# Designs tried in a protein design chat: VHH binders against q9y6x5. Part 311

Target 1, 379 residues: q9y6x5
Amino acid sequence: LPPKLLLVSFDGFRADYLKNYEFPHLQNFIKEGVLVEHVKNVFITKTFPNHYSIVTGLYEESHGIVANSMYDAVTKKHFSDSNDKDPFWWNEAVPIWVTNQLQENRSSAAAMWPGTDVPIHDTISSYFMNYNSSVSFEERLNNITMWLNNSNPPVTFATLYWEEPDASGHKYGPEDKENMSRVLKKIDDLIGDLVQRLKMLGLWENLNVIITSDHGMTQCSQDRLINLDSCIDHSYYTLIDLSPVAAILPKINRTEVYNKLKNCSPHMNVYLKEDIPNRFYYQHNDRIQPIILVADEGWTIVLNESSQKLGDHGYDNSLPSMHPFLAAHGPAFHKGYKHSTINIVDIYPMMCHILGLKPHPNNGTFGHTKCLLVDQWCI

## First folded at step 14 (VHH)

Design ga94 (framework vhh_8dlx_2)
Fold by ESMFold2-Fast, scan of step 14:
Structure ga94 (fold): chain B 379 residues (1-379), chain A 119 residues (1-119)
Amino acid sequence: as target 1 above (379 residues)
Amino acid sequence: EVQLVESGGGVVQPGRSLRLSCAASGFTVSSNWMGWVRQAPGKGLEWIGDIYSGGSRFYNPSLKSLVTISRDDSTNTLYLQMNSLRAEDTAIYYCATGSDYYSLAFDIWGKGTLVTVSS
């Protein structure tokens, strides 16, 4: 009866890792499925914003998760990325698991995907795990496969999130071949475990599986720092978010704050909210601050201090280093097909099509993903 | 060719712990999935649990609190740790794997090792 879909994210999996490292399990997955080599994500290229864009098909200004740290000027509320479960932050969009549960007799399951442990429009994922980074991939996989196999009403949409290779990308930087090789081999082995578990449970042949990520990673350096304290005294503003996109709330005249910042560093662009480039789709939301600072790739904004991060993300979404990939396998997908590029917002309408759901209005274009699907004409 | 050799069985007292080992030759345990299966006298095969190439482990829910599967990649050996042994745990214990990573069945089996739980 209803088709089933499992959506898997490996946080911070830069697209070109596929060309620079060996992934035997992922290559076997792709051989009988599809690969999109680059996924152009939304700005800012951060975890919470892009994970919510994947499941809503919306730009950040439309779904309201505009950063990992936010301030809403209308309600005066503050958002922290680690423990904020206030539905207020998530209610500007309807994620796919909510739509899935509201259409007849369907359930959703979630292992740690951002937003799935929050009631959104009074609806929480039917099965979920409260976010805890110390929970193993094994435990997440065990719960997801149990829920996919044994639920009534049946689980038709499931999500699984894993923090690597993002955590190691920050710690070592993407240019550390020795450490990144170990991390990426472990991820490939986990993909192998996932596929084997689905096969052993008899789920593999009838389940659609998408493996993707929210963003990439770029190399940072102590030689590429922008000291904000050398530009402006902290008494002039409240800092809402720092690096590589700083969100500035002026305590005094906005024009004076802007003038102190605008020529402070050749490696940072300073925008009044109304002057943010249209191509970012990052302007029309109360949670976007009056002044935004955008660091150049590989540059870190700091407050008179060094940075511990050797890798980072959040930069301009036109940068290939910020792009993830998408691989998929299952009855909905062609076998052995490679596609060059899609937009991250295009994933949502594709998933709605696979599940037979009517999508909410969104910024994705179904035509961009139709060549991946067996029930669509693309020749 | 691929061979699996179980060891560590014998007569044990109720309430004690026992660790079984499975030495693999002809393939690398970290590149394949492996499992443990037992057969009590006059009963059918009972699946105990599996470990996959990446280290993920899955157990029979009725046995999960009583057993642990582990692997030593350097010695190419699979282990089954059993705790709080009861008379009902008396069985022949088999180590098994697929003929390759993507085999959907236990195609390769050891000869088994007998565990007798008796006072």
Scores: ipSAE 0.278, ipTM 0.709, lowest interface PAE 4.2, mean pLDDT 91

Design ga95 (framework vhh_8dlx_2)
Fold by ESMFold2-Fast, scan of step 14:
Structure ga95 (fold): chain B 379 residues (1-379), chain A 119 residues (1-119)
Amino acid sequence: as target 1 above (379 residues)
Amino acid sequence: EVQLVESGGGVVQPGRSLRLSCAASGFTVSSNWMGWVRQAPGKGLEWIGDIYSGGSRFYNPSLKSLVTISRDDSTNTLYLQMNSLRAEDTAIYYCATGTDYYSLAFDIWGKGTLVTVSS
């Protein structure tokens, strides 16, 4: 039978949650599958950038989704939040569903994964849902399972995205054990519902399923704020993105703006674009602004206002708090295997291998994931 | 001890509605998947629908427009609402659960409640 893969993302699922809370349904999934304990994501550790890195295998400077809010200096276009459907923003890379449809002449299906409701290189996911956060997990799951079972040409690649535990992580913070316990138990129950639905429909034994996330979450506080208005007057710059990575477009000389910012707070680093650390792979794109501010873990950049966020992400990708996990089950995967770490860009070439697709040039290393796969020699 | 007790069955006239209850003891209804199954006289078991631990519901497509499964976690009770009853709905109705959530086997069943649709 042709290989099929369902890629599931629970937004903001910090890897350490697996050690600090009970997940009976996820543990049953892992018992007969594989677990990667930490996935090192790309910088910046934000939703849209990392979701696009998962499906392209590219760093943000290469795929062009460099933040959740963007400005392109060449075309003068503004990316207005997560609901912008202009293909311009997504066309610097080829996501796996496009390759799946064009290379193998197969169908793809998507329930809310970032980019799947946008035509990219004139190709949109064969089946998709327009992004709407009000649509229940049950409705997303019903559509995905229907498309996996009843499509012609067959759906071989499907994606499912869920906004939790990210929304609750922002609202309560990851250190709120009472509220996070309730939220994470609900997530585990939804994983149970997913497995049960796939079994009821006869899909479970022949389907490869990956459960992963884009980033983690760290605790924030009203005692850890950086007031940007105390550093520089708003008349000197246009703010493209605020926190915890601020993207600054100077209205005056770049050096003057830099000099006003560089010594303002001991809890943020201020970079001219060419001085951004090479390890971030966050420099070579016109959508990366001339000055970038990077807050220290748990610090929030604000504009003369208090922040209501008790948790946030976007911080340095070397921080374990920013790392998600990856669990997988299916005919392509070993059973009961545990792996320490992979890079988030490694997921793409692994998925291409499972589906029999030729990957586009990417930043992932197939060797990092081969121990997860039954058809590969690990050592 | 895990126990399921169905109630609400009886003789009902065609076209009417009926709600069956399943009282659970020894476990919480929200922690396991639960389902309703019926058996008409001289026929095999017919699956009606399930409610999963997370609250997601899945119905037999031939019955979806006629039935609703719901749960009251505070009273640890599962319900089956049936509308527009017909003679063909005459059956013993069972509440069931699996102790292994990842198994599709109903390994704990109630004794059943008889529903007779007759005038």
Scores: ipSAE 0.000, ipTM 0.360, lowest interface PAE 12.0, mean pLDDT 89

Design ga96 (framework vhh_8dlx_2)
Fold by ESMFold2-Fast, scan of step 14:
Structure ga96 (fold): chain B 379 residues (1-379), chain A 119 residues (1-119)
Amino acid sequence: as target 1 above (379 residues)
Amino acid sequence: EVQLVESGGGVVQPGRSLRLSCAASGFTVSSNWMGWVRQAPGKGLEWIGDIYSGGSRFYNPSLKSLVTISRDDSTNTLYLQMNSLRAEDTAIYYCATGPDYYSLAFDIWGKGTLVTVSS
């Protein structure tokens, strides 16, 4: 029988939530599996970019999903409409579900993972759900488990995406212990339901399950705002993305726009594209704008308005507040093993190994995840 | 030891064709996944296409009409045929393989071969 893998993402699940809140169901999952305490994600620390990095093993400049809002300088296209599933945006990389369907006579299944409702390289997930945030976790889980149990050719790679705790992290901020406790308890209950459902269907003992996330969350405040309108008139530029990383397309000379921005706030860094720090791996793509503004942790860039957002992400990927975790259980994984840190791009080659797939060239290092696997040892 | 050596790059005129070679040693090309990736000046890595052990070929749709990947199992060599070359095809071209490495650093061997499309 071919190995099977279910990849689950809880959007915005900050790694240190595990230390500050109780997760009885997740802790039972980890007890008989593995835990990676911190996953260092890619810059920018946003949903679409990091979800695509998980399934491609590539930095954003290489896979082309460089933000949640994008402009392509070559084709003059804007990514601004959520119903625009143009493969153009996704075709700069090959995600693992495409590889799974093309290398082996196997199927993939997807419940809302970013990109899975798009035909990428003329290949769409064998089973998928069109993105709709109103669809319950239970309905997503029901479809995934039906597809895992009743498909021909067999579903060997399945994904499940859930919008929490990200939505609540934005609304309440990660430091609101009362509201976050309630939200995180509901997530833990959903993890319990997931495990129980897999056990009831006879899938649990033979299925590899990864539970992870794309980024963390940091506390924001009305006292930490950067007003771009006090720096520069909006007639000088087109705004492609705002906060906490602003993507600026100049309508006048680039140097003049840069000079108006560079000393505007002590709480943001202003970069010409060629001056973006190499450690971000965020430079070599036509969808990265000529000027990028990077706010300091907890600071929000606004246009002459207040922000009601109490939590945010997108900040420097070296910040622990931006890091998610990874937990896994199944025949491929050790039991009761704890690992400190991996890079988010390392998940892709690990998943390829578990599924017996040949990975596309990628930025991950298989050696970083070998200690998690029963058939491997990292020395 | 596994080694891949890219060759065949150079300066070519627009509209011409060019064939790049990747000579493999330490493993069998026909038994492994092989691919081509390029990096244009100031741009990230762009996947060109793959050939799998069974001979199946997969291409970047934006390049599909312009490139062909093939291999010669007797000489243990992978090829990339490029037709109707344009200025935007100027890049360093890399030969890549898996499955043992699972890393960009392990999958791309050597410096690549530079292709410059100019008059």
Scores: ipSAE 0.000, ipTM 0.184, lowest interface PAE 19.2, mean pLDDT 87

Design ga97 (framework vhh_8dlx_2)
Fold by ESMFold2-Fast, scan of step 14:
Structure ga97 (fold): chain B 379 residues (1-379), chain A 119 residues (1-119)
Amino acid sequence: as target 1 above (379 residues)
Amino acid sequence: EVQLVESGGGVVQPGRSLRLSCAASGFTVSSNWMGWVRQAPGKGLEWIGDIYSGGSRFYNPSLKSLVTISRDDSTNTLYLQMNSLRAEDTAIYYCATGGDYYSLAFDIWGKGTLVTVSS
């Protein structure tokens, strides 16, 4: 029977949560599997970009999902939560579920992972659920496990996405120990129930399971606001995305807009597109705007208003607060192995190896993950 | 020592609701997986749903809007609430724990309780 892989994402699960809260079920999973203590995600550290990087192995400038809100200068199209199902936005890369269906006689299954309810290169996940935040974790897991056990061609790659702890991280902030403890305990209970379900269904011993996340979370405050309206009139530009990375499309001369913004706040960096730091790998795409503003960690960019967010992400990907973790268990993985760091783009070629797929060209390095795998030489 | 006893079945009119009970003895329901399955006359077993030790509930998608599983840990009892009953819901209802769920090779089964939906 071909190898099988279930990829699970808990949105906004900051790596440091593992050190500051108790996760008995996740720790039992790790004890008999592997842990990567932190994953260096891609810039910008947002949900859609990083989820697509996990399944393509590409930087955002290469896969084309460069933000949660985008404008394409060539086609004049706008991307937002209300129009995210246009294949145009997703077609600059080939995600692993498409490769899985096209290279082998195999099926893919998806419960809410970003992009899986969109036909990409005329291929949609064999089994999928249309995105709906009201659908319970239990219903998502039930559908995934049913598809893993009852499919022809067999489901060999499955994904499961959950919105917490991101939603609560925004609402309460990561430093609210009382509320975050409650939220994280519920997630640990869901992990316990996931493992118990897989064991009950006879899937556990032969299934590779990866539990990871797209980014972390940092504490915000009403004392750390950057008001753009104090620096530039809205008639000079169109705002494509606001905080903590603002995407500015000038309506007048780009240099004039840049000069009005460059000294706006000591807690914000202003870049012309060609001056964006090379280490971000965030420059070579028509959807990256002519001027980008990058707020310092914990600072929120606003338009003459207060912010209700007590936590946020999207900041510099070198910040440990933006890093998630990766834990894995299954026949492909060592037991009780701990690894310090990998890049989020390294997950894709590792998953292709486990599934026996030829990866599309990507920015990941297989060597970074080989020590996690039983069939590889680590030294 | 470990035993499950279902109750609450009977004749019920279409469109009405019914709650079934499963009393457990010899083990703690809050520490174990518990589930419900049913068998209509002349048909195979159909999974309804389950509840895990951590409290997560999983339902058959075909039935999820019509049923709710709950437990009372103080009385060591599992419940199945059924709403908008139809003739097709006529079946023997079983509670179960342990074993291989999908092969329906459970470690412990109750004796079942009959639900008949008719006017």
Scores: ipSAE 0.000, ipTM 0.357, lowest interface PAE 12.4, mean pLDDT 89

Design ga98 (framework vhh_8dlx_2)
Fold by ESMFold2-Fast, scan of step 14:
Structure ga98 (fold): chain B 379 residues (1-379), chain A 119 residues (1-119)
Amino acid sequence: as target 1 above (379 residues)
Amino acid sequence: EVQLVESGGGVVQPGRSLRLSCAASGFTVSSNWMGWVRQAPGKGLEWIGDIYSGGSRFYNPSLKSLVTISRDDSTNTLYLQMNSLRAEDTAIYYCATGEDYYSLAFDIWGKGTLVTVSS
């Protein structure tokens, strides 16, 4: 029977939460599997970009989902959460569920993973749920396990997405230990329910399961605001994305807009597109705007207003606070192995190897994940 | 020692609702999964539904619209709410749990409570 893989994401699960809170169910999962302590995500450290990088193995400039809010200067199209079903935005890459369905004549299943309710290269996940945040974890789990157990051709790749702890991280901030303890205990209980359900259905022993996330979370404050209105009038530019990475489309003279912004705050870097640091791999795409503002960790860019966010992400991907973790269990993985770090783009070629798929060209390095796998030589 | 004690059964008229209780001792209901199973006279066991430690609930599809499982962690009690009762719902109702969280079988059962639906 072909290998099977379930990829699970808990949005905004900062890696160091594992050190500061108790996760009995996750720790039992890790004890008989593998743990990667830090996953270095792609810039910008936002939900849609990083979820698409996990399943394509590409930097944002290459896969085209460069932010949660985008503008394409060539086609004049706008991307937002309400417009994410236009295939135009997703067609610059081939996600693993498309490859799975086309190379091996196998099925894919999806419970809310970003992009799975969109036909990409005329291919949509064989089984999927239209995105709806009101759908419970148990309903998502019930659908995904039903499809894993009762499909022909067989479901060999399945995804499950959950919005927490990201929503609570924004509301309370990661330093609110009382509220975050409650939220994270609930996440751990859901991981327990996931494992229990897979065992009850006879899926656990032969299924590869990856639990990961797209980014972390950092503490914000009303004392750490950058007011753009103090430096430049709205008539000079169109705002495509605001915080903590602002995407600025000049209406008039790019140089004049840049000069008004470059000295606006000591806690913000201002880049012309051509000057964006190479290490970000965030330059070569029409959806990246002519001027990008990057706030320092914990600083929020605002338009003459207060911010209610106590936590945020999107910051420099070298920051440990932006890093998630990866845990995995199943026949492909060693038991009780701990690894320090991988790049988020490395997940894609590893998953292709587990499923026996030929990966599309990607930015990941298979060698970085070899020590996690039982069929690979780690020395 | 783990013990489960069901209560709330009795004679009820068709179309009425009934709530059964299961008092647990020797363990915390929120630390383990629990379920309800029934047995009609002369028939086999029929699974009704489960609630897992994290609160996720799974029901027999044939019964999902007619029953709700809940728990009160403060009183260490599991509940089964039944609506629109029919003669076919006449059965002994059991609450059950595994020996531990990772058990796949109902290892620990109450003695059951009889529900009779008659006019």
Scores: ipSAE 0.104, ipTM 0.659, lowest interface PAE 6.3, mean pLDDT 91

Design ga99 (framework vhh_8dlx_2)
Fold by ESMFold2-Fast, scan of step 14:
Order: sequence, then structure tokens, then C-alpha cells
Structure ga99 (fold): chain B 379 residues (1-379), chain A 119 residues (1-119)
Amino acid sequence: as target 1 above (379 residues)
Amino acid sequence: EVQLVESGGGVVQPGRSLRLSCAASGFTVSSNWMGWVRQAPGKGLEWIGDIYSGGSRFYNPSLKSLVTISRDDSTNTLYLQMNSLRAEDTAIYYCATGHDYYSLAFDIWGKGTLVTVSS
């Protein structure tokens, strides 16, 4: 029988929440499994880019989902919520569910993970739900567990995505202890429900479960705004993405637009595409715009207005506030093991190993995750 | 194919007004955004202003009091009205547009029309 894996994401779950709040259900999960305390995500630290990096093992410049809002200069296509189902945006990489379905007649199942309702390389997840934020966690879980138990060919890879604590992190900010405590307790209760349902269905002992996230969250303020309109008139450029990483497409000479922006704020770095720091791995893709603005942690780029967001992400991936965690349980994983740090691109080759799949070329390093696995030698 | 043809350039005396035209073929000007850019001898490109599909107009702040952009949707033509011309306005004037709705930079340019401000 092939091994089975369920990959769960709680969007915007900052790693240090684990130290500042009580998670009795998650702690029980970790006690009999593994914890990676920090996962270093890819730049930019946004939802679509990092979710696609988890399932491809690639930097954003390589998999092509370089932001939540994108423009492709070669094809003249624009990516937004209205056209996120165009396969064009997702076809620069092969996600794990596609490889899984092409290996030995296996099935994949998906509840809302970004990209799973799109045919990628003419292959869509065998079972999936069209994205709808109004669908409850319990309904997503009921569909996933039904598909894990009642599919032919068998579902061996399943994904489950949940929008919290990201939505509340944006609304309240991560420093609002009262509201965040309530939100995080609800997430812990959902983890408890997940474990209990898997136990009741006889899946728990034979299923590998990974609980992770795409990024963290940092506190924002009305006192930390960068007004882009004070530097440059909107008519000089087309704005592809705004905050905290602004993607600028000049209507005139790129150097003139750059010169108007470069001294706009001491809390923002302005890069010509070729000058973007190599450590970001955010340069070699037509969807990365000619000028990129990167705000300092906690600063918001605005267009002559206030921002209602009290928390945000997208900032430098070296910042601990941008890091999620990874917890896992199942026959592939050690019990009671804690690891300090992995890269988010390392998750993909680890998952391929667990499922017995040959990984596509990727930026992850299998050696970084060896100590988590029972069938590997750890030194 | 999309073509842009500028006209109306020539020699004009200081202090006078001049209107440039840009005739578009192969697409409808009201369905896309368009702009004017100039290049003075020995200088780089200077953006003058744009008009968007819905009719909104945006100008270079240094030129706003001296220029007006308009279009005639019935003749598929873009205009640049220039007032109080000075010697420093001597330049080749280009009209430009994006290739389609998703083109967000100037991809299509006319050949330009020369304006010389001289006595």
C-alpha cells in the first residue's frame, strides 16, 4: 500500500505564537511527532508565492507565482482574483499533486490550497473544491477525510488550507493579545478536531500529517506609512502591487521613475530589477517588474490615504516575524523530536521522499529534513 | 496592425500655440490608454501626459499649465494642445499606447513629429 500524506496550512501562523500562547491540542500532536521551530520562507513573504513554493520546492522567480498580484510583460497578462484560474500563471512549475497523480495511478485531494482548482500541465487535483472563503473548516475536513477513505485509485496526497490566523492578524495586528488569544485558541480547537476525526476514521496511525504555514505577521501602524504619491505622480507608472513590496511598471524611461522614487522614504529600499539582492532569489522572471520597492518591517506603502491593516506580511524573509513553523506526525516521522530551522523549499523534497515520488529539480535540500524522518540517518 | 501617425509639427514662433494630432488605426482609442512623450535634442525622453480609456487625464506637473491632452473618439484621434511655446519646447513629439488592455507600459509608438520653436 502506498504511503499517505495530508498537508495542512493555517495561513499567517507566525512561529513565535507557539511560545506566547497555549496550544494544548498542537502540543499533544508535537509530543508524538516532530516540530521545526522556524521555517525560512521565500521572498516575497506572501500567501500565493509561499504556498506554491511549499508544493514545488522552488523560489518564486523559478515557479512564476511571484506575488498575489502580477503582470507578465511578455504575454501582457494580468494576474488577480478574477483570472487566478488561468493555467498560464501556474505552468512554470510542477506541483507535487500533479507528480503524485502521474505516478502509478494515484489520486490527489484538495480543500482550497492555492493552485489546486487550476489544471496545471493539463492535470488538476483528482478531487478538489473551488476556492470559497465561506466554506467552513469542518466542511473542508469532511471532504478530505471522505476522499482519503473512499477513493479509487487511492488518494495518497491531500491538502487542506485555512485562512486564519492571517485574516485576524491583518485586522487586529499580532500584538493584540486579547483578540489573537481568542483566534489562536479557535485554531488549536480545529487542530484537535482534525486529530480526533482522523482517529475516529481509523486514519491516524497510518497517515502522515504535516501542519505548517506560509508566513508570519508583523505589527503595522498609522504612524508608519510611506505615501508613494508624495514621491511620484501615479500617471508616471502602472502599479502592479502596492504593499509592503511595490511592483512598479514605468510608462516612460525606467531611470527617470527610479530617480523620483529612490529618496522617497528612509523606510523603503528602491531597487532596479537587476539590483535586487541575490539572497532574495527574486530577479529572474518576466513577472518581476522593472522597479521593486521594499518597505521596512512594519511600514505600509499607501497612495495618499490611511491603511486599515494593523498587521501585514510580505517583508524581508530574513525577519523572524515572517517565519512560520512546521509540525508533523505519522509513520514517517520521529516522535518527540524538535528541530530549529529549515527552508520552506525543503518541504517539497521531504514530501516526495515520504510518498516515494521522484522530485522535479528544486531548490530544497533533502539533508535539511533528514533528522525528522525515521528511515534516515541523523548526525 | 496597430499604427500611430503623429502630425501637426513644424516651425512655430515663441509664445504661440500648437496642436499635435495622433491618428490611430488598428484599434479604438477609447478602449485603451494613450500618452505623449517628447525628446529634445541631446536629452532623454520626457513624459508629457496620458489619457485613459475612461477619459481621465494625467500630466507631468512641470508641464500641466502649458498642455492639454484630448481625444476625438469619432475620428479615433489623440491631440496634444500646447500653449505659450518656448525654445526649450523644441523636440520630437511621440504619441504612444499599450498594445492591449493588459499592456501597462508604452509598447506602441509613432515615428514622432518635430516641433521647432524659433523666431
Scores: ipSAE 0.000, ipTM 0.093, lowest interface PAE 25.9, mean pLDDT 89

Design gb1 (framework vhh_8dlx_2)
Fold by ESMFold2-Fast, scan of step 14:
Structure gb1 (fold): chain B 379 residues (1-379), chain A 119 residues (1-119)
Amino acid sequence: as target 1 above (379 residues)
Amino acid sequence: EVQLVESGGGVVQPGRSLRLSCAASGFTVSSNWMGWVRQAPGKGLEWIGDIYSGGSRFYNPSLKSLVTISRDDSTNTLYLQMNSLRAEDTAIYYCATGKDFESRGFDYWGKGTLVTVSS
C-alpha cells in the first residue's frame, strides 16, 4: 500500500507551551515518535503565509501569500479576507496536495487547511471542506478519517486545520496561565481523541502523522500602542494591512509618506521595500507594498483607537515567541528522537520524501530533517 | 468484569423524544471510548455514534441532527438522547465500549434495550 501522511495544524501553538504546560496525550505521541522543539517560520509570522509555506516549502515572496490582507499592484486586485477563492492569489506556487494528485494519480483530502478549497493550477484537493470556522474538530476529523479509509484512488495526503490555540491566545494573551491552561488541556484532549480515533479505525499503525503549527504568540498591552494617526493623515496613503506589520500604499510621493512615518515611534521600524532586511526574504513580490512598518515584539499598530488583543503574532521570525514546534509519529519516523530546530520551509521536502513525490524547487533543505526519518542516515 | 446495562426503552409514539441510559461497571466511562449501536428487526447493525475519553463525539451523518450522546462521570453512565422519533427508529439499542485505547472497535456490549415507535 502506498505511504500515507496526515498533516495536522493547531494554529498559534507556541513552541515553549510544551515546556510550561502539561500535555499527557501529546507526550505519549512524542514518546513513540519524534519532536522538533523549535520550527523557525517565515516572515511575516501570520496564519495564511506560514500555512502555505509548510505545503510549498517556499518563502512568502516566492509563493505569493505575503499577508492575510494583500493588494497586487500589477492587477489591482484586493485579497480582503480569509475566504478569498480567487486562484490568482495561490497560483505562484504548487502545494503538495496538487503535486500528490498530479504526479502519482493519488487522492488528497483536506479539512480546512488554507488554500485547499481553492483550485490551484486547475487542481483542487480531491476531497475537501469549504472553510467554515463553526465546523467542529470532530466533524473535520470524521471526514478526514473516512476519506483516508474509503477512497479510490487512495487518499495518501490529508490535512487537518484547527483555529486554537490562536483565537484564545489573541483573547487572553499567552501569559494568562489560567485561561491558557484550560485551552491547551482541551487541545491535548483533542490530540488524544485523534490518536484514539485512528487506532479504532485501524489507521494508526500504517499512517504517518505530523502535528505542527504556523506560528507562536506574544503578550500585547494597551500600554504598547503605536498610533499612526499621530504622524500621518489618512489622505496620504491606503492601508493594505495594519498590525504588527503595516503595508502602506502611498497616495502621494513615497518619500513624503516615508518621512512622515520614519520617526513616528521608537518601537516601529519603517522600511522602503528595497530596504527590508534580506534575512526576512520579504521583498521580491508585487504584493509587498512600497512601505512596510514592522512593530517591535508586543507592540500594536493602531489608528487612534485601543486594541482588544492581549496576544498577537506577525512579528520578526527570529523571535522564539513566534516559533511553533513539530511532532511526528508513524512508520517513516524514528521513535523517541528529539531534534532542536528546523526551518518551516524544510517540512515540504520531508513530506515529499515520505510520500515518494518529486518536490518542486523550494527553499527547504532535506538534510535538516534527515535525522527524523528511519530510511535516512543522519547528516 | 466489564458490564454494560441499557435502560429507558419501551413503546413510544412517533414525534416524541427518548433518552436511553447505559450503566457501566468494572471500568470508568470517562477513561474509555463508548458508543451506541442499534439493530432494527431483520436488518444489520447501524452505528449511531461514539464519545471518546477527551469528550469528542462522532455521529453517523444520517442521524447527527436527531441524536446526542453524553455521559455523567459521577454516576458512570452513558446517555443517548433521541428526538423526533419515527417508525424506522424501532430497534434494539446497544451500548458498547472499547476495553482500552489500543483496542480496535468495541470489545464489550450490553444486552440491549428495545425501542418500539408506534402509534
Scores: ipSAE 0.014, ipTM 0.558, lowest interface PAE 8.2, mean pLDDT 90

